# Ledger of designs, part 36: miniprotein binders against a7ua95r516to809

Target 1, 294 residues: a7ua95r516to809
Amino acid sequence: ASLSLLSISDLVPDLQFIFFWMSNAIEILYFIQQKSPAYMQTIELMDDKAGSKESLLSATISANEEAMTILEEVIMYTFQQCVYYITKTLYVVLPGLLDCNPFGTEPSSEQCRRAAGVCVCAVCVMPEAVRRVVSVFQTTSDLLQQYQVHSEIQSQMFAYLFFFTNVSLFNQLIDKGPARGWFQRSRVLQIQASVKILLDWAKGAGHNHLAQKFFAKFCSTVTILASPPQQLSQMSWKALCAEHPSLKPVQLHRILTQYQLMAELGPLPIWQPSSEDEAYIYRTVDLLESFENH

## First folded at step 14 (miniprotein)

Design yh3
Fold by OpenDDE base, fold request of step 15:
Structure yh3 (fold): chain B 294 residues (1-294), chain A 85 residues (1-85)
Amino acid sequence: as target 1 above (294 residues)
Amino acid sequence: DTSEELRKRILKLIIEALRLFAEALKLAREGNPEEAEELLKRAAELMTEAADIARELGDPYLIEFAELLLESVERMIERMEEKLS
């Protein structure tokens, strides 16, 4: 199937299989972690018949360590596989978020799969492009809950997915934004509204802290671009750096330069980088975010 | 002590079953679900033996461990059968 047609729903059977394997491995791992110490103590209290106790203890320690290692490898592998498939789906749907007009009367043709009728739930009233992104996260959440995956693993998965989403959206906005008109104020306001819907969903799903942390760069970029020219032109480079610490100097400089062009502002001395940052604003290699730094 | 040797045997069976469990995952993901199922069935056999020995010894930890792994493997077999149907 072409990547363009890939829905998270199409991957659910495969994801369910992987999640099931992961869940079973986690259950066994936690059993060993919780019960093995008491068992070793029991062995230590056994009557020492000719050093047999020490041999059994050693064998038990070795077996438990090996078992945990095998299980950790299974968990890591299954985790990576889940993330791989989910991020592939995100990659397909995320560009639509930047082109979305949340203020338009788009006929919501997709009814809530859980409802036999017209559903007015928060997800069903979302713009289609936003709903597609939220659906990926919601499906992930539902699968994690279905298989009772440990909260730590859930948090790690959402952390990575939010990281990936932020990097993808940020890079697309910086790279393609000027050419696609995403830096136009009207478009920026649409993007801001769409992202707010996503963040509101994340808050409702219990992932508010993770969402705030990992979407910081994209949110900062959108916030700057959404700012009225009269307001933004009064903010110094240092003030903007302080308000948006998630942005590298090269990123902030690029955003401001594109904003200036879009808003037809003359040169603004107040936006001149500090002498300390001047060397960094030309590091174009640092302009886009890397997916590898997670 | 025969009991200690039996406990060591149970532990070996558990480790072998876990190896088979991990290898079965790899095979299933590589597109060999039938081979994966065979490994899981072998793991279930090992855990059945391990559980039986553990019950005879009356070792609660080894009983619970072998039974937990057996149940996990059996659930995976069921899931594999559903996928192959």
Scores: ipSAE 0.824, ipTM 0.958, lowest interface PAE 0.5, mean pLDDT 91
Fold by OpenDDE base, look of step 14:
Structure yh3 (fold): chain B 294 residues (1-294), chain A 85 residues (1-85)
Amino acid sequence: as target 1 above (294 residues)
Amino acid sequence: DTSEELRKRILKLIIEALRLFAEALKLAREGNPEEAEELLKRAAELMTEAADIARELGDPYLIEFAELLLESVERMIERMEEKLS
């Protein structure tokens, strides 16, 4: 019950606190990494008064290592906490993306109506379901920028969030898609358009490479399902494997089987798995993606 | 104390302050913000002492380190006070 009401906005105060702690720890860690080598060299150049230099150097090395360890633990802990809270909000809003009709005249978001005039920003013209997902990512980006978090940590966070989003959307589509009619061409085209809006946002936010990498499996699935029967029925199993390398054989087989049923094509010999893949198409354990592989 | 012993003392103070900083985070996340603030205040005291010793020695690295950590801890205290108000 309580999770369904959780918005990213409700978590902002807690996230701000965690990001503040993270950013301070990163700043101190960066200082040690940048300045400690020169300091150690300075110690090495000091006059050796009865072995005091070696003792100081040893103590400095030990202190720096311990300091970095403590700071890395803080950074890791805060990172995990941020990801935990953000993924909870994504979990709530992501199902709406699959049900979204981006071609419908959905009313502009109430939030932009309260601000002065018709906001024509890219976010304001988004379908509500897409906007909710984008809002989670945008809020995350804004917080990372506000606290000047190192670019590598930003990239790692977005990599994980995109990974999580892909796994969630892919698993929902494969598991629930047939029952919910998401494999119908009209619905697939809606999903494709919604995902395109999300990818366009990611491109605009500077995360194009990460988005392309981590959404590859979901995008491949949607691309196959969006393909006209006349086109897809001319593609061999090997050609589809080559065009969609992100899909495991069991996943591709499942998608094609469901496509065949939906399109009433009957069995297509051209889609028969190769002898090499035949053993893998029955590995149902590999059908759904795991959240643990990242 | 030799200059080397004073530098070692500063390093010990820095490490202790960092431990307090890390522990304060845990306490704050566990719902004990008052206790977290007290640890941060103690860390600030340690870094004030460390910075003073470092200035007396004229060691630029240790001055910068102690002052950076002090400023960080002070910002965290301010944030904790805002959260508790």
Scores: ipSAE 0.822, ipTM 0.958, lowest interface PAE 0.5, mean pLDDT 91
Fold by ESMFold2, fold request of step 15:
Structure yh3 (fold): chain B 294 residues (1-294), chain A 85 residues (1-85)
Amino acid sequence: as target 1 above (294 residues)
Amino acid sequence: DTSEELRKRILKLIIEALRLFAEALKLAREGNPEEAEELLKRAAELMTEAADIARELGDPYLIEFAELLLESVERMIERMEEKLS
């Protein structure tokens, strides 16, 4: 097994094997959870002529606890294996979202060219960079459904995948954005449109609540950067913090600094950090997000 | 064997089969699919014995437990044999 596998399609056989093992473990675990209490009741009602009913109850409790521990460890191991492989493919495809043009300069057909700049025709295609990310999410969703993985585990998996996606996109935007010109307003609007395609996928897949929660930092960043100067310049630091609670002070400060440069605005007094935030706006250690906590 | 001792024996067989099931997964993921299949076949033997004892007792819970685990292990063996072919 090589970590050089880059496409989600190349990983499907391994993922199928892992999900199959996970689904079998889940089935057995939920059998024990659903049926064991009633079984314990039936043991209590047995004739106890040899005085051994308490010994059987004790053995049954012990066996159930050990069985559930083994099965939970299998489920955790398989979950971690799936997440490891899936995030490796996400790591490769996510950077393209920041560079792609979802509106394109080359229409896919003559129908798109005539439709007054709107993509209403049946021939229009999703930008390739966005399609690669959606393919990872869709393939994951299809596998989870195929193997009837419990809905709580599916939610945990997508929570982590959305968290990973948010951290990756946010860190690249903050770190590489100045050099790549990603803070230019036209570019920010293109990024916003690309991310909207991902959010629409998540809504259609039944994961809207998770996407709203775990994309919040990146979406807040893009929302601020996309705001017209006349509107944003009327919002105080306190109001921006309240509207965007997912952003740390150093992050909000950096975003506003890049916004000022691109909009050719001078320093604005109403963007002065509050006194409690002033100590934190230069903490570079807090600027980028960690993949270690979600 | 008393009915109680037979039920405890079924539980011990189930736990041993679950340990083999979990160990087989680790072996398969570490690149040892032949060894993984051998452990699954042993787990299937244990669950066949457990199911036979449970059916003789007429214990519906232990029958269902043993048969569920046996079916899961047999599906895994079939999947492993397809990978090895």
Scores: ipSAE 0.777, ipTM 0.950, lowest interface PAE 0.5, mean pLDDT 85
Fold by OpenDDE base, fold request of step 15:
Structure yh3 (fold): chain B 294 residues (1-294), chain A 85 residues (1-85)
Amino acid sequence: as target 1 above (294 residues)
Amino acid sequence: DTSEELRKRILKLIIEALRLFAEALKLAREGNPEEAEELLKRAAELMTEAADIARELGDPYLIEFAELLLESVERMIERMEEKLS
């Protein structure tokens, strides 16, 4: 199947298999972590028959360490596999979020899996493009809950997925935004509203802190672009840097330059980078975010 | 002397079963589910032996460990069979 036709629903059977393997490995790992200390203590309290106790203790320690190492590798591998498949589906649906008009009246064509009929839940009333993105995250959440995956692993998974989403959306907006008209105020406001729906979902799902942290760069970009020219033109470079610390100087400079062109603003000396940042605004290699830096 | 050696044997069986469990995952993901299932079946055999020895010794930790791993492996075998059907 072409990557373009791959839905999260199509991956559910494979993801279920991986999550099942991961959950079993986690269960065994937690057993060792919880029960092995008491067992070692029990060995330490055994009658010492000619050094047999020390040998057994050493063998037990070694076996537990090796077992934990194997299980951690399984958990890490399964985690990476899940993320790989989920991010493939995100890659397909995320561009639609930037083109989405959330103020349109188009009903979602896909019904909520939780309802036998027309569902009016918060997800079902979302714009289709937003709903598709949320569906990936919701399916991930549902699978994690189904297999009772530990909260720490859930948090790590969502952290990565939000990171990936932020990088993808940011890079697309910076690279294609001017050509696609996404820097136009009306379009920016649509993007801002769409992202807000996603963030509201993340908040409702208990991932508010992670979402705020990992979407900071994209949200900062959208916030700047959504700002009225009258307001933004009064903000100095230093003030913008301080308000949007998630943006690198080269990124902020690019955003402001494109904003200036779009808004037909003349050169604004107030947006001139500081002497300290002047060398960094030309580092085009740092303009787009990397997926490898996580 | 014999009881400590038996405990060490159980631990070795557990480690071997875990290695098989980990390798089975790789094989399954590489598109060799039949071979993965065979490794899981071997792991189940090892854990059955381990559990039997542990029960004979009356070692609660080793019993629980071997049985937990056995149950996990058996669940995985069932899932593999469902995937192969």
Scores: ipSAE 0.823, ipTM 0.958, lowest interface PAE 0.5, mean pLDDT 91
Fold by ESMFold2, look of step 14:
Parts: C-alpha cells; sequence; structure tokens
Structure yh3 (fold): chain B 294 residues (1-294), chain A 85 residues (1-85)
C-alpha cells in the first residue's frame, strides 16, 4: 500500500486537516459541558405555562446529549485516523532500530564534534534509523501543540504510539532475531544504545511515565540479553520472573534459551521453570504480542 | 410562534448542523470533498438562521452555541476551499 512507503512529512497536510477538525469539535464540546448546566437552571426558573417549561427542558437535555454524542464521535474518529496514519509510518521506520550501529563513526558525528561551537545539536549526533523514529514522535508532538490539543488527549496519543512501538520491536526481535543475528552480544549492545536515545527523547518530551509503562517488555528483553553471563547464570528462574514481571513465561523461556546459545553456555538447560510456570513455557500462541489492546 | 417553540426550533437547527458537520468530515476523508463542502455550506446556513432567531429572543446560551458552530463551520469551509483550489 502507498502509505507503507510514506514519510511522516508527506502526511503532515492530512494530519493538519484532521487535527483542525478535532480541535473545532473539542471547542464546541467544551462549551456545552461548561455552559449547559447553568442554562438548564435558567429554564427551571422560567414562568411555567401549560407545561411549556417541562417540554423545553426535556428538549434541551435531549439536544445537548445528542450534540455531545456527535462531537465525541467526531473526536474519536479523528483520533483514530491520526493514530492509523502515524503508526503506518512507524511500521516502516521501526525495524531499522534493530539493524543500526549507533557506535560507528558517522560523518555527521565527526563533523559536529570538529565544528567550533556548533556541535550542541542532539539530533545531529543520533543514527539515521533512530532519527527517523524520533522524527515521527517529534512531528506528532509538534502538531498536537500547534492545534492546542488537551494534554490528556496528547497522553492518550503517545500511549498508543509507544504501545505500537513496543509490540513492533518486541515481535521483530523474538521472531526474526535468530535469523538476523540480533541476539549476538555486540548487536544487543547496539540495540540497547539505540533504544536509550528513544527513551531519552520520551523523557525530555514529558512522556517518561508512558514510555516506562509501555516499553517494559522490550526493555526487559534487551536488559536480559545484555547481561554478563556470570551474573545471569547465577540467577534463578524465580528471581528472573520477579525482576521482569512484564514477560510471560513463554517469552522469558525463549529469551533465556536464545541467551544460552548466544553466550555459548552449552546445550544443557540452565534455568528451570517453576512448577506453576512449566505449563505455560510452550504456549506459542502467547509468544508474540498483539497490536490490538485485548 | 411562542418563545418556547422558537428555542426548540433553534435546538433542532443546531443538531441538524452538527449532523452535517460530522457527515462532511467522513465525506472529506472518503474522497468526496465537494460533497463535504456542500454539507458545510448548508450547516452554515442553518447556523446563520439559528443565530438570528437566538438574537431576537436574547437567549445568550443559544446565541453563543449557534455563533460558535457557525464560526467553526466557516473556518472549515475556508480550509476546504484552499485545498480544492
Amino acid sequence: as target 1 above (294 residues)
Amino acid sequence: DTSEELRKRILKLIIEALRLFAEALKLAREGNPEEAEELLKRAAELMTEAADIARELGDPYLIEFAELLLESVERMIERMEEKLS
């Protein structure tokens, strides 16, 4: 589909249009919410004729409820449209985070370091793959601020974007990691560094709590894979479950199995699941995460 | 027309305009921007009538409601005409 190849900058005109509709609907909804209660009180103080006051009050209540329903549906529709297009852009750029080398000598990094008094641009020093993901988040943040979208709606937007990012990265790592060599220690350290840059963006943008909540599964995976063999081999299954509660038993078991292979610790099982978890380590239907909140 | 019947008429005009507003959004997103603009123009006509009746009654809530929706619809028409040009 044509959307799978578009950059976020190509979508800005459509997103601006959608946010404009959303902003207008929010303004009208806010008016009704703030003014309708007082208006209904003024109707109750009106002189009553042959039941005319009761009929007007009933009509006013009904109209306000229908108006708010229509406006809430517009807001929900526009929100879903924004999330749909933004996540299509993220889908295209996220896999690059798993392949990039943030430790390499980059011409932009060397150029920025050598320029006298100009190398203070954080965007200039990040890898291209990370820059593309940050650009999606930053553009989204800029649009939300441009149209003065309420902070609660902004938080909901980034909650969905971080959820989507976590699912995409985790599933790619678990599913394609062995074939792509992503479980090798040098690659895991590169992935860890790239994700750190993304988490730092989220913290600086005021979304640290959301990033901590929604990236927990992917971050736990990378933390385990980056651990020194001596430290990890001394930890029991129970201790690992307690330190990484975001990981399902089948997920933790798969990660530890891959770690054992990567660290060349031999073929014999090292970590023994608890008796209550043993029924779940082979549930392959639970291995990958769903993109839907169910 | 009684004062009560005029207020009920304003409310009906507002709800019809809101339905047109919501339908125009869906039409614009479905690739029918000309039809969307026609619905917005009709919504603007309804809100102009509603505002005029509300001003005659001196009902500040209905005046503000109708004027706010009219302003919103007019801004959207302007935005759509720029896109269609």
Scores: ipSAE 0.773, ipTM 0.952, lowest interface PAE 0.5, mean pLDDT 84

Design yh3
Fold by ESMFold2, fold request of step 15:
Structure yh3 (fold): chain B 294 residues (1-294), chain A 85 residues (1-85)
Amino acid sequence: as target 1 above (294 residues)
Amino acid sequence: DTSEELRKRILKLIIEALRLFAEALKLAREGNPEEAEELLKRAAELMTEAADIARELGDPYLIEFAELLLESVERMIERMEEKLS
């Protein structure tokens, strides 16, 4: 069953099947879009002694519309199937980003140090948890390129994968962070470094704009938590909202509350919500993000 | 015209094959790969007929359409048989 397939490598054959189906549907759709207008022109030039060409033209238009509808639905279905499998693997590997140490306490090995000098290679600073996430993204990218999926569809897929990643990391941090000690500043700095490795991958893969856009909520959260108390305590609620517009009032309030606890700060008047936001800081229904498309 | 009726026949065969192609995908993904393969084989039969009619008629657009879909369906059958083995 699909419940036993938790790694991306186990899912590659199924993903290849789905992408192959998608690629064939795209090819046929493209043919219709490129060739049908000229064909209908040739029908209009036919000799029409009894009005019979109008019946053929009507049938051709109807058939092309139906064919394109069927193919567009196949492309949408295969897209959704790919996203389903890929996000299942992401869900399993993403929590490790919150509990790994990208700084390391020693070089990865003496052999790596000798080969790379002072261990400046990515292998020495990329923890296994980050590598697992990158592997999912890289495998997805490789499959999309192998099957020559149009760049617009590739962008839509990575937009959703980055959205899913952001929601998953944010929700886990907010929900599990107090019990897991993830709000400690030293841990937040490690999380920030791990996310930077992932963002660097996205930049190198040509998805920098999408990653910057769709990671905004999680990155804002980590930026606030990583800020030194001297700097953060000088920023008003209004200034924080303006600097971090991706955060809802209830989310910002929760983040600041956790910061106060970890920094052993009492309530700060400057962090009192605006009168308009005060209505929303206790809306627990808005605290966690939905995995539904926004 | 008889050629109009043949062109309409080809279009009907193409649409039915596309419906089978789409349904086969859903069956394969829902855990029914043997049924999916049978639908693809039916689609291939329809597209073989469509291609034969289009070649006899000499309609370049319908020939290309039918041959493209037939090739796609045949590749999917081949892929299904490899996956099932």
Scores: ipSAE 0.759, ipTM 0.950, lowest interface PAE 0.5, mean pLDDT 85

